# VH-VL binders against Transcription termination factor MTEF1, chloroplastic (MTERF1), part 13

Target 1, 262 residues: Transcription termination factor MTEF1, chloroplastic (MTERF1), of Arabidopsis thaliana (Mouse-ear cress) (q84x53)
Amino acid sequence: AGETSDTGILFREKLIYLQDLNVDPHKALRVNPSLRSAPISSVVSVETLLSSTGLSRPAVGRILDMFPDLLTSDPESEILPVLRFLSNEISISEQDIPKSISRCPRLLISSVDYQLRPALTFLKTLGFVGRDTITSRNTVLLVSNVERTLIPKIEYLEEGLGFTREEVAKMVVRSPALLTYSVDNNLVPKVEFFIEEMRGDVKELKRFPQYFSFSLERKIKPRHRLLKEHGILMPLSEMLKVSDGQFNHWLLELRLRSAERR

## First folded at step 2 (VH-VL)

Design U11 (framework fv_umesolerbart)
Fold by ESMFold2-Fast, scan of step 2:
Structure U11 (fold): chain C 262 residues (1-262), chain A 122 residues (1-122), chain B 107 residues (1-107)
Amino acid sequence: as target 1 above (262 residues)
Amino acid sequence: EVQLVESGGDLVQPGGSLRLSCAASGFTFSTYEMNWVRQAPGKGLEWVSFISSSGDYIYYADSVKGRFTISRDNAKKSLYLQMTSLRAEDTAVYYCARSEYWDDYYEGFDYWGQGTLVTVSS
Amino acid sequence: EIVMTQSPATLSVSPGERATLSCRASQSVSSNLAWYQQKPGQAPRRLIYGASTRATGIPARFSGSGSGTEFTLTISSLQSEDFAIYYCQQYYDWPLTFGGGTKVEIK
């Protein structure tokens, strides 16, 4: 990281380089002021390391545009440890490293020692082992802070639903996306609707925690209303997993069968 | 190219022992759960045993509990089934099968080996 | 254990006709159901998972439907290569269990 004065010409060269990568230079400079004094060779080193993983140049540019702090990161001490963690501790294949990064670019700005490894250890205690182990598809779980994000969500499910830690752990293993949802904006409204309007038994949420992945306004409420209007009861999975067309056709067939038996 | 190759099937007398092996290639073996599934001659499929990617979780069908032991060697990319106290009803083709996990769901067995025949008779 | 029952045991259809195979679970398995095809002397091949999702490389003529306890595998316009035994499997709970199979015979 040798210091180079921002002499106007060198600064303009950095702006052109960023624009060629489709990185917004004004946003990058606002988010990462260190870019102003950083040598262009430092920025090029970051791009070179990311490209060496198999990422296309447009993909690298998108990542750098999303997280401009990466533009002044030391590749060897800040980025390479993340790549090695994915390869050695999670055992993601070399071909899948680019996919893992593309799906969750935030991995690259996350500390292995203070974020990724503690999160992995915590997730393993919940049961993310064996067939439910962390793979290239689930790396998003690794970028959530254990104490500030993951534990509060688990505690909400324990206290809000009256479940044990072991029961909640089984739920999140079956539906890992639960750990990515907002308590206030996603979990609470869906729990309240299930208990108060649907008169649901909370034990069903242990069997189908995927309930929380469906839109409350666009799917859960409209389908419940239709079932209630026709006096039909069915499991959450049967209610929510089908397309709108399939649900409407199924509802019509049930109504016809009901009428035919009278 | 994903491949699973079983070996070790043989003719064994009742009460005998036999070890089956499954060699994996074309994928990162250490990140997948593995299973043994058997099929008696002219009969249907019967699940035998499961082992997690780490080896920490193991399950058996009631018919083989206490007699069969599933294990894996991730460094050698191999799955094993140690069979003891063999009975005539254990006669079957034994398949090695890989468990798929995608988008937060367990989705059955996406790849199977060719199978290895175990015959238990006098 | 969850018992899987398939019907009919044998189904005879002419090429080009539709084949409908049924699978019933002794208790709800939600959508945790897979369908496999097995040809004589070969290992099983996964056709459908999640009750209705086609596995990679499986022809569009194969479709799955159902949830809970009642499931159906449909083969539209049956081809000669579809002569096989078909198995359903639940993966909702341990032990994993298969149906007894349906043999599809082409007339």
Scores: ipSAE 0.000, ipTM 0.379, lowest interface PAE 16.6, mean pLDDT 85

Design U12 (framework fv_umesolerbart)
Fold by ESMFold2-Fast, scan of step 2:
Structure U12 (fold): chain C 262 residues (1-262), chain A 123 residues (1-123), chain B 107 residues (1-107)
Amino acid sequence: as target 1 above (262 residues)
Amino acid sequence: EVQLVESGGDLVQPGGSLRLSCAASGFTFSSYDMNWVRQAPGKGLEWVSFISYSGSTIYYADSVKGRFTISRDNAKKSLYLQMTSLRAEDTAVYYCARVEYDDSWGYEPFDYWGQGTLVTVSS
Amino acid sequence: EIVMTQSPATLSVSPGERATLSCRASQSVDSNLAWYQQKPGQAPRRLIYGASTRATGIPARFSGSGSGTEFTLTISSLQSEDFAIYYCQQYNNWPYTFGGGTKVEIK
């Protein structure tokens, strides 16, 4: 007959459930084909676990939309270990678990044994302990592969710039985002510009590792060109941290003082 | 506009207790680490206590450990300092001060301070 | 704890002259060093952080330098509003510690 099968009805109920969560069903099915045959009770159990942490329903929906593979995950064997790791090994307080997940949803699809714990152990060797310990603010560092991502960045700073491991460790603790930047696309071009065009002393990069957080094309190059035009030397922090208005004011002040007779 | 307003300072007898409050406005209080810093009359600055944005990490100066308790209520946008077993040497203006943390900058101390609240411990 | 020592305790200078204030740490604090200005009856105001980064709204005549254990705050062409007490502070290790202050006064 032309009647929809029970299987078809159950599938449509699943689509409606996803839409209620603001999860794009077509994207979810494309990314996670197993969703077609997964029982709705399994999908509901994932949402229930995530909601139990304090995440709002819209936040849970956004996470599931971002990582549809979670929709067919076993909550007890795949998700709960991550939550327990954050609570017990990172010591993130109950109120900060939702914030940690919202800031870094990739934590939920990361293996505790093969990714999160090895990364934490490595980061501790760099000085992410005590007041600088991993918190909900910098959990993004935990989802970076130690051997393929973190170590090559450390090695570039050590060998490429002539810094000791101790010096590099201090840099990354002071500017944790440094470990998230691409060596080839971010670090190398900025180092080349600093050494070749700015004629900078690499020791200044140890004192101001935040240099690497600024846009090469929109901030570093334009401000350097302007300082060079007026024959002015300025520490990187003064050059880069301030707004365009403040930079222009400082440039004017420096030019005025240079013109004064002493 | 970022504002921090301390209150609760009073004249108190030695051995007494007092609770200080700091009301925050003009910024997302729950995203910032907070500190208490004190200054005895005519003397320099002394750091008293730190509390992280979530309340999970707390530090105290040795001079106040076991006597003072720092806490916060992010819903009320308020920072607190519960003081017990007060001594004459705790007499000071108590300031609350904000600390920025950024992935690119790390900890960035005391960009904003309250105007302070005076605690006087004397008989 | 890290002990912060400021010198001199009092610095007497004339308006328009350069003032140089020193701050020494008992052990390395890298560049995690801030400078504050305090006028009578007022809360401290942050001038410098990261040893050399000028805070927003602070005039260019204020500059910080140094790293490790030796730090300097320089006020070029000192103005009348600059007469105040200046404190250095390390934020490298817990507990945070302040220097004893340097009073900049009219000669």
Scores: ipSAE 0.000, ipTM 0.461, lowest interface PAE 11.7, mean pLDDT 87

Design U14 (framework fv_umesolerbart)
Fold by ESMFold2-Fast, scan of step 2:
Structure U14 (fold): chain C 262 residues (1-262), chain A 123 residues (1-123), chain B 107 residues (1-107)
Amino acid sequence: as target 1 above (262 residues)
Amino acid sequence: EVQLVESGGDLVQPGGSLRLSCAASGFTFSNYEMNWVRQAPGKGLEWVSFISESGSTIYYADSVKGRFTISRDNAKKSLYLQMTSLRAEDTAVYYCARAYDEFWEGYSYFDYWGQGTLVTVSS
Amino acid sequence: EIVMTQSPATLSVSPGERATLSCRASQSVSSNLAWYQQKPGQAPRRLIYEASTRATGIPARFSGSGSGTEFTLTISSLQSEDFAIYYCQQYNNWPLTFGGGTKVEIK
């Protein structure tokens, strides 16, 4: 019939609809004030489109609660282009679209032209192609700003470690989580510990970039301390990939052999 | 001591199926990427399949793609290779191999190998 | 795929002699090359990785060199236990590929 205006009755119906989806109406109205005057058909059309991808009603509700701006988005001009981008340019299968969105709901509020496509183009330049292409597993990289977030991290690894762009690209393709880590709070402290305390060769970080995924305080420092106490040197992968029980058992066996040789 | 013990090799007719197993001990199996590598009698080594630590990433040689399925059970510390539509050229000793010090996922050399299990495909 | 070519196919040497084995890649594999030793009836054993890094427990007489497309494995003073087949493997490109092997046998 056409555009509906928000009246006392229509507004109350809208609040009931949001509550049925487990969307906090007070938070939604605070974050998205235009929701007060938007027709209920707007909210229904967004839910219908998201549900059509295979997302469950509770999952749709959680996404809308997280990003209330979606409640007044135009499905055809703002949401559908993202879904088409994932299907046509990333080549994510229809079955994996719901998983991609659930893992990274921010995709739905990201501009295809100004965020997603530029990020994809940049990531392809780094080597996210073929078998290493972006999938439902790592779409979080697509919502990171190229100039303000991705490039500075690449430049830190280049300049801080003395690596070429090609070497850094290989590292991030092998360990994409590197592009999600804080330079100041994660990368710098781990690099400094590796160089200053462990006296490691930075080339080993190129071979084992998963080093940055381990806790500095709970795993890296304690295991290094034990190895240092016993005068033992070993590759990072052998040091960090084993369980605490395996590592402690191995140290005990080495201590026993050392005592026998005396 | 790190040990990998393969089993399941047998004589099978062309078009038949076999399931190979590899039992791991002496290390934390769930922390390592695993591979199958085969060797035809009197011939060289040929990479067959790769599986990541969690089992989420899998690669196959073109010669076996669509016919072989690699899988793992981290709780049982076991690696598997389900082989279907077997051909005479699949006749080989199949080795279970542990990936070591990889630069890229699936791009690795092998630090420890099992003793191998012989698969013979013949009429 | 990258084709790995080993030469010679067979190398006859006497104990105490120096053995030099060659491995060529059809295109650059940087330093992403490993060497394995295989004795009759046994599984392969790792010797060298990253073209020149000796694996833990491998005797100092084994050394690797080269980069790009040309690689060499050298056994400086061959012992009786070194008679085996040696394979090179590239891990720079998918799929992983091995050389055809070089058999080192007693002269």
Scores: ipSAE 0.000, ipTM 0.400, lowest interface PAE 14.7, mean pLDDT 85

Design U15 (framework fv_umesolerbart)
Fold by ESMFold2-Fast, scan of step 2:
Structure U15 (fold): chain C 262 residues (1-262), chain A 123 residues (1-123), chain B 107 residues (1-107)
Amino acid sequence: as target 1 above (262 residues)
Amino acid sequence: EVQLVESGGDLVQPGGSLRLSCAASGFTFSSYSMNWVRQAPGKGLEWVSFISSSGSTIYYADSVKGRFTISRDNAKKSLYLQMTSLRAEDTAVYYCARHLWGSYYPTYAFDIWGQGTLVTVSS
Amino acid sequence: EIVMTQSPATLSVSPGERATLSCRASQSVSSNLAWYQQKPGQAPRRLIYGASTRATGIPARFSGSGSGTEFTLTISSLQSEDFAIYYCQQYHNWPLTFGGGTKVEIK
């Protein structure tokens, strides 16, 4: 033996196939070692299923490059249940399935029974029902571990800000992105600035939870400085929601009104 | 498949100490919060302590604060309860219990319970 | 702390009859309420969570209803294996609290 085998030729064809999909073969083999011995038909089957949803070939390639474990997944037992969950339990329309996956590819590597359905059930108890139900726009919430990720964030809002469970639930439903923000890198610095420098009442954060969606360095701090310099108070929503041009115009108008015989 | 097994229950004198253990199997222990719940002989259920999946968040019932310490070792798939300054009123069967996934914070409807370990505090 | 009150303390029922158990919270717990069944010498078994969601493997004769402060567990056609003590539990706020239990016994 010692000659070039069929096995070596088939492996080379697999590498060429991956390259044609713009999947990095070396990264894929490092992340998913079982790919080395898997038949090319496995990869083709996965690509075929994903393409059947309406995803373009380049989009499928990007997903497979991001999550190489999918290259050896059984389409019917590992991928199709996720697609059915999105269609049947979340009620995402067929035409929006590709959009949902493109926005959150991690859905495809998430267990329906141990991740997606538990997260959906948890989010429903927070108030993501009816008009506020999970849609193709916010499926990213479904891939967050309830115990390790979602609950600690709710615990921080409850304990750190002194809010009740009902108050935190209302905040989260009104601003779902709160569940995606880092406690240490996003929430804590913004709370500290609000309390210490802005001398704000935390109850205002309950009324305007979108506060946490604004850049601390590029928007919150600069606008606060301008208002403080001119002795002007305004609600967080007026301070933060508007464009820089609109904010500057409002600041000018407020200064002019203050100067008018006052 | 999914199982919790408590151990460490014993007869202890008032003022004594005891360490309870709970061994988890059949599930990803590191992904679930854990609780201790006790039941005095012939009485109802009483929640004792909570620990989050990472171990970073801990709560205690007022009756045990300062005396009991909950901890976990995710690598060993084990939950612990270190009990000190034990009183006669601590006499109970101690259960470890896993929280229900997919419910709201505090989301602790317990879906899996151990069989319990008996702690008797008597002179 | 939220106090959970169960009534009656003891309920005597014949097999095949309907049993209704009540649980009242001293404050609103929304739907964050669970029901457990405990047989002598055994650990509690979860029946219902979220006030009305039946746990996996629990027979259809068990149903939960209510929200806020008033909750009910109903066993529509009581079987011999259903004679046990039943506990409600709120998981709305810390500390977690249980009701005093309702003993369902054969008449």
Scores: ipSAE 0.000, ipTM 0.368, lowest interface PAE 21.2, mean pLDDT 85

Design U16 (framework fv_umesolerbart)
Fold by ESMFold2-Fast, scan of step 2:
Structure U16 (fold): chain C 262 residues (1-262), chain A 123 residues (1-123), chain B 107 residues (1-107)
Amino acid sequence: as target 1 above (262 residues)
Amino acid sequence: EVQLVESGGDLVQPGGSLRLSCAASGFTFSDYSMNWVRQAPGKGLEWVSFISSSGSYTYYADSVKGRFTISRDNAKKSLYLQMTSLRAEDTAVYYCARDFEDLYWGDYSFDYWGQGTLVTVSS
Amino acid sequence: EIVMTQSPATLSVSPGERATLSCRASQSVSSNLAWYQQKPGQAPRRLIYGASTRATGIPARFSGSGSGTEFTLTISSLQSEDFAIYYCQQYNDWPITFGGGTKVEIK
């Protein structure tokens, strides 16, 4: 008796549309109940705006699946301000906007006024200006809370390494990923190994802050132990930047030279 | 440490069936979309199938559509590929591959791969 | 489907030389392109994504460039461990497609 209505047909069209985008419709409806009554044209307008930036269809679907609230967002008032912020205030080129969003989808659900702009202002005080300005490679820093996340990491480096704020700022500008690493799970173990086992001079960490980007268990420890076993001293950059094959080749060449001398 | 371990590869006759498994560890499996990618002996890479993080959406290469079914069990942290009506041209090493990096949200490039499991379809 | 064409099929280079690999898409894939390295008996390893972004842990000698339909992978000062087959992959649309591969071998 007429249980299939136009409303039911339109709802099924939305489910098909979401499935085509690789968005889990049941998860989306659970997280965003307003999606049930939203017109399909509204959902399509969000996809259209995101696709217009150069984002792939799978990437758009992934973003919408991760953040279903975007499916009912007003493109002009909620999404476009983020895109304009990236283009106008950070000056990211049009071709790099999709890269920025793909690397950090959280940008699209982040407030420009309460999160992105305050973070940018703070990062500029650290030296992310001019040639070291924020680019598509490090927009992840913009979604980190200044007071809860960024400042505590800076403070750890100041207190843990005995560096000034200016010295820490220079390290962070040279290796922005430092601000993304866990203090307890990444920074502390690597600092302790460098000081206690490698007997390193902390000044070298100021010169090569990329040290913190390398795996402690898979790269730092194994290479240090090999060098120590052979009585070889090597700068951190030479020790860590090279591939495993290049490192092994250099060790072999050093052993061969030692054998020829004796 | 992120690990993907495939199993289930075997010698099968044409028209036969086989189920492949991929066991995931070292990351939150339920947060990631997963793929199957195959490589015939001495040939290049061919994408086979995709499954969303929840398992609600799947996509297939035309060559396997209607014959293969991708599925996952998030509680068991496992990915599956049920293969039916197997053909000689399905002979390949089958890789389990993850879509996104654990720390950074990215795209549908494959950041981690399993070691592969060999499926041979021959009479 | 988007067809990915790699050239050359085989590239012979000496250690320490520069290798340049090309990948062409049959239609625009924007910057949604990745590069993978595969050594004999091993699974592929992602080198580059977003056409130009190096994956974590990948040496600086690997660089990617291009957008739209024409892409390049460059290996400066090629090392012995770099002799492998390299694949490009587009993720701009379904189905996901790979290039046929370029084998980098010792001259």
Scores: ipSAE 0.000, ipTM 0.410, lowest interface PAE 17.4, mean pLDDT 85

Design U17 (framework fv_umesolerbart)
Fold by ESMFold2-Fast, scan of step 2:
Structure U17 (fold): chain C 262 residues (1-262), chain A 123 residues (1-123), chain B 107 residues (1-107)
Amino acid sequence: as target 1 above (262 residues)
Amino acid sequence: EVQLVESGGDLVQPGGSLRLSCAASGFTFSSYEMNWVRQAPGKGLEWVSFISSSGSTKYYADSVKGRFTISRDNAKKSLYLQMTSLRAEDTAVYYCARQYFYDSSGYLHFDLWGQGTLVTVSS
Amino acid sequence: EIVMTQSPATLSVSPGERATLSCRASQSVSTNLAWYQQKPGQAPRRLIYGASTRATGIPARFSGSGSGTEFTLTISSLQSEDFAIYYCQQYNNWPLTFGGGTKVEIK
């Protein structure tokens, strides 16, 4: 009666608090059943720690909505170690910590000992050191499992394309996003189009690994088809680096030079 | 049996104050979140204010924030709305509404409404 | 705040016919959407919550559907007692907001 009523009241206040943060309580309870019995002070302490980093209230709410397991996390033993890792081992400045988290909220649910530090160590072996060290812009690489995700991508580039480990390392350091792309859904289709339709030399991909950052359907294919239609050959970087408007204007100028040189 | 009864509605001049009451019966009042919802004559429904079951958490519509204060007395099974600095736009039937509770999940909609009390703000 | 828009403003149907009422949210409200019925001089009555869950005691002819920003209330075979104004309400975000209402009149 009284005791059960009081427990229900506290639970309702927790749901209202979550709703105020724009956290979906139904989703949160489904994903994190422990939330049902956790005290509201636990949720508040998590919000307080995240807000102390400089994250806005809406940003904190968005993060908690994406990863409801954080709502019952122990701030001192589960969240703070991640923040300290970013500050002390990666040397991200205090002002950039909120940006790092906002760009990759998954950092907060990643184990320092079993995920973040092993990934950092692996990335360092690839050449992410000194001027090319991990920054707030590419912390997403730290949340990828070394054995299941990162190594298979390196192996695809080594074995599938005939590149050495040193050559692959130089490619990924120059274009870190390469390590975030799906082998089957991104890398393979773009390689096949480059070799089969564009008649490209795979060695050019080592010189311009940013090739993989461009949309196959929206940019690579349309621009190649335009160049092929006009009998124009050019380096991959010149083809892809410019806006659609600049490409069209440049294509007209190149056609004029080509016609004059004939 | 299970009911909410509002009272306190009156004719009041602009700038005046008025206190509305809502008496609950037939259920455990202290276990439910409560709301005030108003309806101007011939118009639609407008949510006014929320109070948690313990009274610790309160929310207000921007149109009444700073002028209205929601409160409750669980021992007396009563909900209150203290209105100050009343405006012509506050003229409406004011309903107290019980928030639906379904096991531990909770929902923020209304399953029980009072009959309403008319507040007229006119010179 | 999330603006709720109901259409049509007025719907005239014959007894036994199907009535379909629409409710649109300016932003996604997931399935956190309720429907209320209000007869002249009476308080609103809860019909549907969670977009599609019929409240206890509400006849089977009432059904709700939708998620995100588009919602519908359907009355499959309208009865004379269904003459009323129907309101949708989102409870996804504070402040809680209602639609402008749809008046259902029997021809």
Scores: ipSAE 0.000, ipTM 0.379, lowest interface PAE 20.8, mean pLDDT 85

Design U18 (framework fv_umesolerbart)
Fold by ESMFold2-Fast, scan of step 2:
Structure U18 (fold): chain C 262 residues (1-262), chain A 123 residues (1-123), chain B 107 residues (1-107)
Amino acid sequence: as target 1 above (262 residues)
Amino acid sequence: EVQLVESGGDLVQPGGSLRLSCAASGFTFEDYSMNWVRQAPGKGLEWVSFISGSSSYIYYADSVKGRFTISRDNAKKSLYLQMTSLRAEDTAVYYCARWGDYEDYYYYGMDVWGQGTLVTVSS
Amino acid sequence: EIVMTQSPATLSVSPGERATLSCRASQSVSSNLAWYQQKPGQAPRRLIYGASTRATGIPARFSGSGSGTEFTLTISSLQSEDFAIYYCQQYNNWPLTFGGGTKVEIK
């Protein structure tokens, strides 16, 4: 017997509805096979709830295309609790809920009880309280698993760099993106370059944890090589925070002053 | 070949009504969202209305909301715009336009346009 | 509604010259922006979608760039058939809105 969703007008209407939302129907069906038999009213209810937050239609479509499992989610039991968590426990304003979701769509597929609340509790122990509390800009931290992702990064900074938990906590509060970076692909190569090639003191990384936000290949290495060629030492913040044009102008000025002195 | 042909444009008095039609051929009409776009003589393009393939989603420009009604008949491969309470500022060439798609992603602007049909609202 | 502003209103260029057309949105439209060409007495023709993707059949001399609020259409070596009016259009938010157009005319 054929399934209605695979052979009839109901399946065709689902494809058209997904197309109207800019959702790839074939990718959605591959990722979420339950969509094949789900009634269109289920998909409509999810779109309606997300649109009610203030998200634009194209933004809703992009989210649903990114996470097709949402298309068969129960809005009241699976999505609404996330929205209420953002509003009531994080205290994100009604107007900033769409911004929070747009910046981190993964929030919508994350369990409040098993992911978001445990992550918030852990982040509070690191110092994300008061003035430094989680906002719409930092909700990405809530979707990282505490045991598998966050703790190993904290431990790398403690054990790998010889920092205390309190020192690491101050670093991540100052540069929250640190908790989103891969240890093996981001932190380790940048630390090794800093110690081995730059001959840097690791205590500078506590003073400027934003070091880890800069591209190793496109900014850190090229600028260090130029400074080394000219025998120049400078703080990481001065080295990395300026534009390429400003950095090159500064190098030209130093060359001219060096030549003038000779 | 993919083609859209508008018809129904006419001279109408202010306060009058008119129905525009757009006949589609060369593609699976029910798979595409459709738009009406107008252009007043010597002026720029102004979006008027949108309808999804299923007719479940419909949007209007504020200037026509409550006066114009977009509809479609997928079996006849036709798009319609019912215009009521017409005003002098509704004088324009009316184009029907298909919402474009490319490689399984939709809403990439309007890729197929009809030739337009002229509506003149004047006494 | 999102207001789309095109500049200049008229651009006078010689054949073979580069033409650069600007389009600004009153608020971010991400990359959900299309460019259209319209010749006298004809329907518009889609040139660019997604701010930078050339539509099928559009010559390589047409290129689009930008994101957010600032967008540019560039015609690298203008040909006689390129003298037309060009419109940008955002499709990020309802209602859909077009720019006022830039007329590219021969010097």
Scores: ipSAE 0.000, ipTM 0.358, lowest interface PAE 26.6, mean pLDDT 84

